# VHH binders against Galectin-4 (LGALS4), part 29

Target 1, 332 residues: Galectin-4 (LGALS4), of Bos taurus (Bovine) (q3t0d6)
Amino acid sequence: MAFVPAPGYQPTYNPTLPYHNPIPGGLRVGMSVYIQGVASEHMKRFFVNFEVGQGQGADVAFHFNPRFDGWDKVVLNSKQNGSWGQEERKMSMPFRKGAAFELVFMVMTEHFKVVVNGTPFHEFKHRIPLQMVTHLHVDGDLMLQSINFIGGQPPSNQMPMPAQAYPMPMSAQAYPSPGQYYQQQSRLPTMEGPPAFNPPVPFNGRLQGGLIVRRTIIIKGYIPPTAKSFVINFKVGSSGDVALHINPRMTEGAVVRNSFLNGSWGSEERKVSYNPFGPGQFFDLSVRCGADRFKVYANGKHLFDFSHRLSAFQRVDLVEIHGDVTLSYVQI
Short names: E, the ipSAE of ESMFold2; O, the ipSAE of OpenDDE; V2, 0.75 times the mean of E and O plus 0.25 times the DockQ between their complexes.

## First folded at step 14 (VHH; framework vhh_5c3l_4)

Design n6 (from m2 with Y103W; at its last look DockQ between E and O 0.76; V2 from the best seeds 0.66)
Fold by OpenDDE, look of step 14:
Structure n6 (fold): chain B 332 residues (1-332), chain A 123 residues (1-123)
Amino acid sequence: as target 1 above (332 residues)
Amino acid sequence: QVQLQESGGGLVQPGGSLRLSCAASGFTFSNYYMSWVRQAPGKGLEVVSEISGRGGDTYYADSVKGRFTISRDNAKNTLYLQMNSLKPEDTAVYYCAVESYSWGDHESAYDIRGPGTQVTVSS
């Protein structure tokens, strides 16, 4: 079965450079843009632009530009009507040549919050209305592993104020109106819980309402190079039963799955066609609860199914994560 | 078009002082960090000092810290470098530079610079 992302979770895996694509649904408060990649060993520069339109002369709401071609710095700016605004600089470089990185732009009411490898880096005040931002542009001396647009609940009640039609030139092929995406939402997995950003490990999240069919749990994280193993448990808090135990073991190169029911471990499942849990790697895990099994995807690819061993899987009300993993995003 | 023009260079004895000026035009001067870079004979470009658009932040290479002072007058679109306690190793062509935002074929971050002014420190 093809990976279908949950509503509000829109990943692109292994995008090519330059990446210059529309932001799904536009930029909204509460949205986070996750960029995972590797800085080139010979990196001089790369940039991330939040742009108003796709044209060469497009305004840039936010220009994020790490530079290694002199004094190591990050340049931040905006461009309006062909003119760059007041330049901001951070004379600290949170990126390393040849190293993997996670760059997160959190869209706040008044600013972009930039987080690099889980550490807050900078807040850039909005200079252009965020609602005007339509495109993300990434280019430079890096390799992209994933770009993920997360969150951005459409304000329930606010009637789409007619976007004052800046005369976009006519040839922009009608991207299907955000409304058509909503109608297909009825069949898509639901994410019901609030997102956790860079939660500490061990992580204990409560599944409000329990585990129901179509519920999707998303776990984004990083496996440290020295990692040995970590664990993800879908657990019944009251009994201690584990409906699904996922245990990546880096030392063994294994992804062990099991259950712990009535005080006993079940039969281990280990067969996988690939292992997404390598040292020094990012992973994006989607766990979907089906009627008869869990369906687990990693990085947009099917990883394994796990048949329900706990018949009353609805009793699962806890997600536990512990061990050698760094979490970037968890949504239960 | 961005235009930068350096002045104030010359011959000075060790321990002497010079004040360089750079006249800027063709862009919103106060929006940009400005830099002084230098190129000594047989060496590459070296960043000497940088100053923020509003002048609130200044940075210096270790080799010039305590001796050089960067400043700017945004009303005059002028960048300055006060150089004190000059040493023979400070001998170079000094350039006023603004970093490009263009993505493309650039040799260095400081490609946008003036013709330079020669500073020679010799006994």
Scores: ipSAE 0.616, ipTM 0.857, lowest interface PAE 0.9, mean pLDDT 90
Fold by ESMFold2, look of step 14:
Structure n6 (fold): chain B 332 residues (1-332), chain A 123 residues (1-123)
Amino acid sequence: as target 1 above (332 residues)
Amino acid sequence: QVQLQESGGGLVQPGGSLRLSCAASGFTFSNYYMSWVRQAPGKGLEVVSEISGRGGDTYYADSVKGRFTISRDNAKNTLYLQMNSLKPEDTAVYYCAVESYSWGDHESAYDIRGPGTQVTVSS
């Protein structure tokens, strides 16, 4: 029942402030840092620093600092050898006091690209070689809901898929070699397809290779305050069969699940212990295919299981998302 | 240690002009946005103008837009405010300021400022 994230998707949920921790694997081109939080009702400032080391007086490769204690603005700078560099400012304020936000730092070859609530905000050219950055530091007048490092992993052909078991060969072979055990990492959730950043709704994503055991689909999104409902379908494109239909209904406060097989809806399932799809809120949804059920987590917490009704679930080759939702990230 | 020193204030008639200057030291002046802020009698601080470190971007409060011009001379580490068409409501102590990178320990973003220069606009 415990949530185990796939390699290349490294969330921390409800981190405490100050957050001051190593960046997993160091900073690399192609990495994105997703920060979801709520600006304080009485916010004056918060910052996000990309730092060289953790010690007192560490250099700051990128200081990102929204301010409400003068004219509203975002201050951007670096600090080297105790001295702040050339100050940049954006005199627009993409954050609102008391509101939830999603802040994304995309690491590009020549700059950080900053995206706030799905809208490109600023590009900050590297002043310190990005390879020197070791730590992320977040503090100030906010509450953190999650920090997630995405895309900082080596290419998949270099991933340690053949992990060890109890006194087993160090380089385990792929199944079905008799007498060998799959390592702990071979049982981890996987993400097989390329990520989609800020994709439009309706979204249609092809599951290359179909839905296999341990395959995990990640959906990060935002519920507009006026949203009525939206739909996520795990679908067999050729037949129109829907193996899993997830239908959050904001107007009635329900998360409805069903199947649509051979032209007919099955029995609705509605029981949840909590509802993560609140108006004006961001969500992080993980849908993992198990051998006998889908296992679904929201914001790192188990939401529901859904037993397979389509026995040939490997035929599922399409993820369809439509309705009153905005998407920030989809990984298939 | 940051040091800021304003000058150029005085008594003027409505419709008159003044030019304020601010000498800066103790930091790399050209790296920072600089601000003019003012405090009228019995009022809080008001930001009147800001200018980017290299001088390419300027910003003004609505109350002074079109009448005041901020500028800087980075070779002389000096900030200026040209104030034209002065009105009695412009009467205040004027400060040059640089915003602190500290948070949680300040009452205002403009706590790093000089002692100020008095501008009085009176018939």
Scores: ipSAE 0.631, ipTM 0.888, lowest interface PAE 1.5, mean pLDDT 86
ESMFold2 (binder alone), look of step 14: mean pLDDT 81; pTM 0.820

## First folded at step 15 (VHH; framework vhh_5c3l_4)

Design o1 (from n2 with I112Y; at its last look DockQ between E and O 0.75; V2 from the best seeds 0.00; counts 0 for: unsure alone 63.5 < 65)
Fold by ESMFold2, look of step 15:
Structure o1 (fold): chain B 332 residues (1-332), chain A 123 residues (1-123)
Amino acid sequence: as target 1 above (332 residues)
Amino acid sequence: QVQLQESGGGLVQPGGSLRLSCAASGFTFSNYYMSWVRQAPGKGLEVVSEISGRGGDTYYADSVKGRFTISRDNAKNTLYLQMNSLKPEDTAVYYCAVESYSYGDHESGYDYRGPGTQVTVSS
């Protein structure tokens, strides 16, 4: 009934402003923070802070602050003990008033790497040890569509390993007896396969181990304003069979689904309660394989189900994406 | 508290020169970009020039580029604007400013500025 996010993909959809919440598990190298939103039509500024604690006067490890209330620029700084540090500015403005955007912070060993709308923008060297950061704070002249925390290795633990946990955490107790609590909690399940950051289109990804029940495919992307259509195929590479064909058609305002089995298309399915694939919009798509059907969510909201027509759906081993779409993140 | 005090304004003939100064206190001057902004009679604020905290990057409005030079002396906590080849349209109150980090009232980002110094270019 409710949206269940993929393991290791921790989204918040349509958060209210100010957003001021803990970073799950704390900030760590390899973590990325994805923010999708819309800059206000009358934007003057907004900020994103990586903060040490949540209280008034909390240190700010990284302040990211686009401004339109002077010359257009992005201001970058830190704050310690109530005092701002050495100000950095970039006199290029990657945001447009009234436009949708995707803002990504990639946490590297020596710096934050900032990517806006798929384009690298700036690197901000750490001034406060990144492991001190506990909270993300977002406020200003924007609307938030989603905030997602992705990746990052948990702190290493040298204690003897208990009996191996199951590959899928739902088949194993996550919080065992007190003696094992810390170790098993720190090894939460992650998504299958390596993530693809800003992959090119056409995209082709192999589903290692094939499509199994509970496997979830995450696709984050952008619909260019001139887009006509794009395609996502869940495919059997050896036969060319397509178990699920998802074809958003921006020209028609439709999301067409079908199968292609033994050289023939099946019946089209078109019913959706809403259409997240508008020109100029970012989307966040979750495709989960159930025992009887695919369950598909867009922007955290159920979009459609598609009953299995290929009975041997475990033979699906490829995800193909092509057409009028830009991809920011794909997790197979 | 942030304090900014401009000086060096006055009456000059077209084609003349002035050097504006701004004494700064109450903050770590060398950490911040500093700006000169001006307000001509009946007009809004116009950003004239900006300089990085360490002085390595300078920026100018098209209307003053090639005629004005921004500089700073971080040992003296002083910002300067050398204004050459002055024109009647440069007539304005000139303010030394630092942009606020505050979010809230977004009418202006230049919350911290001095009382200004009048520059009048007239024959």
Scores: ipSAE 0.604, ipTM 0.876, lowest interface PAE 1.6, mean pLDDT 86
Fold by OpenDDE, look of step 15:
Structure o1 (fold): chain B 332 residues (1-332), chain A 123 residues (1-123)
Amino acid sequence: as target 1 above (332 residues)
Amino acid sequence: QVQLQESGGGLVQPGGSLRLSCAASGFTFSNYYMSWVRQAPGKGLEVVSEISGRGGDTYYADSVKGRFTISRDNAKNTLYLQMNSLKPEDTAVYYCAVESYSYGDHESGYDYRGPGTQVTVSS
């Protein structure tokens, strides 16, 4: 069965470079853009642009540009009417040649918050109204594993607080009224539970309403190079029963699945066509509850099915994650 | 078109001082970090110093730290490098440079530079 993303979760896996695609529904406060990739071993530069429209002359609301030529640095800027703005630089390089990375852009009210590998890196103040941004452009000496657009609650009927008129620099007269761009914001369906960003491990999340058919749990994380194992449990809090136990074991190269019901472990399942849980790797796990089984996908690819062993799987109300894993995003 | 023109180079004895200047045109000078780079005979380009658009942040190579001072006058679109306590190892062609935002086959991270000015430190 083809991977169906959860509502409000729009992943593109293994996109080719250059990546130059529209941002679904446009940029909104509360939205996060997750970029997972690998920096080239011979990397000189790559960039991420948030762009106003499509074309060679498009304004750039935010230019994020790691440079490995000369002094390693990250350059940050904007471009309006063909002219670059005040350049900002970070004289630190959070990326490593040949290494996997996770780059997150969080769209805040006043700025972009940039997080690299779970560590806050920089805040870039909005220079162009974020509502005008329509496209994401990525290119350079990297390989892309995934791009995900997450979040962005449709503005509740709260009257658009008058966009505090960013003092439009005098040159901004030519931008069409922000009012016309607001209308086309497709309401991305919100997932039922609040997202957790970079939650600590151990993680204990409550499934409000229990586990129901078609509910999808998303777990994004990083496996440290020295990791031995970690665990994901779908648990009944009142009884301690585990409907689904997922245990990646890096030392064994295995993905063990089981259940713990009425005080005993069931039969282990280990067969997988591939193992997404390698040391030093990022993963995107989607666990969907079906009528008769769990369907688990990793990085957009089917990983395994697990038949329900707990008939009353609706009693599952906890997700537990513990062990050698770093979490970047959990939505239950 | 971006134009950069260096001046102020010359022959100086060890321990002496020089002040380099760079006249810039063709871009919004104050928006860009500016750099001094140098190339010694038989060596590659070396970054000497950088300064932010507003002049608030400065960076120096370890080899010149404490001896060189980078500054700028944005009203005059001019970059400066005060070089004190010069050593024979400082002998090179010095270039004023600015990086572009173009992605391509750049041999060096400094896409624009002037013709350079020769600095020779010799007894």
Scores: ipSAE 0.658, ipTM 0.875, lowest interface PAE 0.8, mean pLDDT 90
ESMFold2 (binder alone), look of step 15: mean pLDDT 80; pTM 0.810

Design o2 (from n2 with R54Y; at its last look DockQ between E and O 0.01; V2 from the best seeds 0.00; counts 0 for: unsure alone 64.0 < 65, placed apart)
Fold by ESMFold2, look of step 15:
Structure o2 (fold): chain B 332 residues (1-332), chain A 123 residues (1-123)
Amino acid sequence: as target 1 above (332 residues)
Amino acid sequence: QVQLQESGGGLVQPGGSLRLSCAASGFTFSNYYMSWVRQAPGKGLEVVSEISGYGGDTYYADSVKGRFTISRDNAKNTLYLQMNSLKPEDTAVYYCAVESYSYGDHESGYDIRGPGTQVTVSS
């Protein structure tokens, strides 16, 4: 009944400060940490730490610390055995007081790559083996909207394989080992294909194999302050049919949904309990294909369902996104 | 404990030169950016100059660019500020500073400072 994230997409919405929690499954190459938030109007500083443990005096593999309480800069360092290491600084400030931001840490083999608001900012070489990092710690002069751990796990659409006579999901009547229990007992959403980071708009993505039940499309983006509208289409490329058309209209304050089948638009659906597409805001959107409807969540909260009007929804093989939106992450 | 001690201040004529020094102890000096900050009479703190841990990067306030040169000697744990072409508006107490990693209530990030050295530029 609650939002169930796909494997490899592990959000926490509206976390309180200080945030100090384990990194799911530990830090690993290919993982990205997405932090969406708002810098305080009177921000002096905040930090993000990648820590070895959570106890007092824990080593800090990477300390990322924007500061406005002097010359504007970002301070970057590590801490080992209670002592700070060689300080790095970037004398440019990618954050603006009072503004929403998206901060991304991409874990690479040799360094963290830091991206702020879609722009590469800095690379911080690992000083402590990245495998020793267990916790993320965030505190300071900000409001957190979400923290999301993406990637670095088995491909999200892979099912457990019967390699050693292990039980298949279809024969889960005899419980498997505890480590595999979660996937067999849940109707978990699926994600298929590699993620697209900061893709351009217009975006066109192919759904290889078509839209299947439990397939989940994840879209993270930003609504420019001057935005008027944008569109997300789930489309049959060969026929031009649109199974689901999602049209947030910032000028009207509406989220319009429809279908375009056999050359004709269907009836518009507009009812939502809230509208997550505000000017100057970041959002994430989860579109899950169910057996009888699309289930759509925005920022972790149910936004709408849309009953299938195209009964052959498996023929949907194209996701189009265009209009007044900037994309930070798309998983199809 | 961290100790910072400035020296080399004094009275100097306009157009003159002065060299400030700061002896540092109680921390790994070469790991940290170091700063000179100043406070003129009736004014708040102004960051004058900043230098990276190994001295490869230097930064200056617009008001002192081309006249002041920051440097450091990591073998001696000493920070320097060479001040040339001094003007009356350079009159201030000059502090050697390290920016704190602490978070909380504070006036600025430069709470770790020495006692300062007075520089007075007058005819």
Scores: ipSAE 0.630, ipTM 0.888, lowest interface PAE 1.5, mean pLDDT 86
Fold by OpenDDE, look of step 15:
Structure o2 (fold): chain B 332 residues (1-332), chain A 123 residues (1-123)
Amino acid sequence: as target 1 above (332 residues)
Amino acid sequence: QVQLQESGGGLVQPGGSLRLSCAASGFTFSNYYMSWVRQAPGKGLEVVSEISGYGGDTYYADSVKGRFTISRDNAKNTLYLQMNSLKPEDTAVYYCAVESYSYGDHESGYDIRGPGTQVTVSS
């Protein structure tokens, strides 16, 4: 079965540069744009533009432009009627050459909120009505791993952004996805559970309504360079049974799967073709509950299936995450 | 472009030893499980051994268990297969392989292999 994104989750994996595509459904308050990539080792510049249309003369609502020109800085600006506006500058460079990064643009009522590697970076006031923005343009000295559009409904309350920062990796390797490219262009409905942004670890999330067929859990995170292992459990809270135990072990390069039922561990499953949980890397994990098995995808690529060992998997009502991992986004 | 190149094959007597090497390029080597597969004359492909990205997990076919050792050097993007106590039935073309397919309900994928290296065990 092909990868099916969760409702309200619109990913593009391993896009080529330049990336110049429409924003699904247009830009809306409450939307977050997640960009994961790797800055080139010989990086000079890259940019992210929120654009009004696709033409060469298109207005730019928001220009985000890291520059490594000896006086490292991030330039922020807009362009209207062919003219650049008042330039804003950040002399702090949150990106490193050769390092993986997560760049998040949160669309607020009055401004773009920029978050880099889990740390708030800048607020850029809207200069052009956000409703006019139609395209995202990314280009420059970087490799893109994923672009995700999340949300689209105005938040009722201010979204909590804990001051949890990802450690800057010394080096990062791009996620290889030979022969695979996925782009979601359709508008998806909002997921049932509230999203958690940068939740602390250990994470304990309740699955309201239990685990049902076609329910998809999204987990985005970062593997610290010194990480040894972490755990994701789909658990029955009342009994302690674990329907699905996922245990990436960075020291082994293994992804161990198992179940814990009636007080006993089952047989471990280890077979995978690749390991998406490398030190210093970001990952995007989708766990979908099927009728007879879990289907797990990482960065848009199938990782493994896990047959249901708990027949009453609907009893699963808890997702636990603990160990050496930093979480950026969890949707259950 | 993914490239794999095997070396180290040859002719050996029964009971002898060989060490195969595979040079890899065009992908993040440490992120992938790597395998050795072989094809004997008139037979299909057989998985001989597999190793995880950082070498903590290894798999061996029953036919080679205790005799063969798979290892890798991620700094050199190189996969190895130490073959001891070789038998005539080990005669085959040996391939270094990286898997590129999905499991489960997905359509059959493919594995990428090098051109292979001939191993002949004969008196």
Scores: ipSAE 0.212, ipTM 0.647, lowest interface PAE 1.6, mean pLDDT 88
ESMFold2 (binder alone), look of step 15: mean pLDDT 80; pTM 0.809

Design o3 (from n2 with H106Y I112Y; at its last look DockQ between E and O 0.52; V2 from the best seeds 0.00; counts 0 for: unsure alone 64.9 < 65, grease 26.1 > 24.2)
Fold by OpenDDE, look of step 15:
Structure o3 (fold): chain B 332 residues (1-332), chain A 123 residues (1-123)
Amino acid sequence: as target 1 above (332 residues)
Amino acid sequence: QVQLQESGGGLVQPGGSLRLSCAASGFTFSNYYMSWVRQAPGKGLEVVSEISGRGGDTYYADSVKGRFTISRDNAKNTLYLQMNSLKPEDTAVYYCAVESYSYGDYESGYDYRGPGTQVTVSS
């Protein structure tokens, strides 16, 4: 079965460079853009641009540019009317040549919050109204594993905050009224539970309303190079029953699945066509509850099915994660 | 078009001082970090010092830290390098430089430099 993303979760897996595509529904406060990739071993530069429209002359609301061709640094800037703005630099390099990375842009009211590998890196103040941003552009000496747009539902009751007139020093006259762009923003469907960003491990999340058919749980994380194993449990809180136990074991190169019902473990399942849980790697896990089984996808690819062993799977109301894993995003 | 012109180089004895200047044009000077780079005979380019557009942040190579001072006058579009306690190892052609941006399919991520000014430190 083809991977169907959860509502409000729009991943593109293994995009080719250059990546130059529209941002679904436009850029909104509360939205996060997740970029997973690998820096080239011979990397000189790469960039991420949030752009106003498409084309060589497009304004750039935010230019994020790691540079390895001298003093290692990250350059940050904007471009308006063909001219670059005030350049900012971070004289630290959070990326490593040949290493996997997760880059997150959180769209805040006043700035972009940049997080690299789970660590806050920089805040870049908006210089162009974020509502004008329409495209994401990525290119350079990297390989992309995934790009994901998450969140950004306008709060139902919040009147469009008057576009705080960013004192655009230059001729504000040329940009169409932010109001016209706001109307075209499609509301991404919301997932039922609140997202958790960089939650600590152990993680214990309550499934409000229980586990129902078609509910999808998303778990994004990182496996440390020294990791031995970690566990994901879909659990009935009142009884302690585990409907689905997922246990990646790095030492064994295995993905063990089981259930714990009425005080006993069931039969282990281990067969997989591939193992997405390698040391030093990022993963994107989607667990979908079906009528007769769980369907689990990793990085957009089917990983395994697990038939329901607990008939009353609707009683599952907890997701717990523990062990040697770092979580970047959990949606239950 | 970006134009950079260095001046102030010359011959000086060890322990002496020089002040380099760079006149910049063709871009919004205050928006850009500016750099001094040098090339000694038989060696590659070395970054000596950098300064932010507004002059609030400065960086120095370890080899020149405590001896050199980078500054700028944005009203005059001029970059400066005060060099004190000069050593024979500081002998090089010194360039004023500004980095360009890579955008789209165009690889423009290189430094613009002036013709350079010769600094020779010798007894």
Scores: ipSAE 0.654, ipTM 0.872, lowest interface PAE 0.8, mean pLDDT 90
Fold by ESMFold2, look of step 15:
Structure o3 (fold): chain B 332 residues (1-332), chain A 123 residues (1-123)
Amino acid sequence: as target 1 above (332 residues)
Amino acid sequence: QVQLQESGGGLVQPGGSLRLSCAASGFTFSNYYMSWVRQAPGKGLEVVSEISGRGGDTYYADSVKGRFTISRDNAKNTLYLQMNSLKPEDTAVYYCAVESYSYGDYESGYDYRGPGTQVTVSS
């Protein structure tokens, strides 16, 4: 069973280049596009386009183009009716060759706000009505680790899709039937509570209504190259009980899990098939509360389960994050 | 088709001045940053100066700051470089350039250049 995200959080993990796909539900105010990747060691350029329609010659509402082939800079523009508009440049280069990065486009009423590695970089005023934008296009000298569409109005045009009548290049591969699609929808997770963008560490977030089945906590962050450890606690604030303690330890190469109930630690759990918390890397952590266990995914891949040790897990009302981590997004 | 034509080069003594011009056509000149780049004998391309489409922002290589002034006249589609206090190390072919939006260009990113104008600084 594959990881299926809740509406309003729509990740694609390890996409190939070129990435050229519809924006789910279209571009909306309050939506953010998170791109995690690695700049090529010999990078010259890459681009991100917000495009109107499909195919070559489509208008480009926003062209974002870091360049190392001259003076280091980022070029920003639009293209309408085959013609580039007024070019903007930023002579500050927020990307490093060979380094991991997180690039965020926040869609505001008047402009795109661009954030790179947690630092505000540029605001690009809308020149084409943002409602016309239908596709995201990414290509160039990078490797993509994830693309996530987060926030805004819930997708309203997501329907079970019939198979295409006559696809030419891909005609040997048919779309899945609508019945298979409906079964996948019955397992959709939920996200509640206000999102926090670039919140400070230590982070404390209140879970209104407590932790309920299918509630999903999303944590996106960055592990500094010198990081030693950090902690994520799912707590009962009144008692100090910790239903789930997640402690990545970069110095040990371990992801330690435990509980702290009635003044004592339980048994440590350490077994993982992979460790997504590398120094200098970005991560995307999903913690879903199931009826019998927490199910935890990192970068779209199952990381561990943790059986409930606190049977009254609804009493969990606080998410606490501290230590050697920088946060880009937390959704309670 | 992008067309760029430089003029105003020549032989000048150290400490002298020259003014380069570049006539541009085939694109909406006022939308684009324009650059002066130079190539000294046996060397690669060096970006000398750059100016925004409307002329409000200017940038210079450290080697020419305070001596060179880039400007543009968008009504005449013309780019200028005023070169004062010239030094022998300023000897080069000077090109007027606009950068390509194409992905995969392996040159210095200045595929749209004029034929260049020779500047020689010698006593």
Scores: ipSAE 0.592, ipTM 0.872, lowest interface PAE 1.6, mean pLDDT 86
ESMFold2 (binder alone), look of step 15: mean pLDDT 81; pTM 0.819

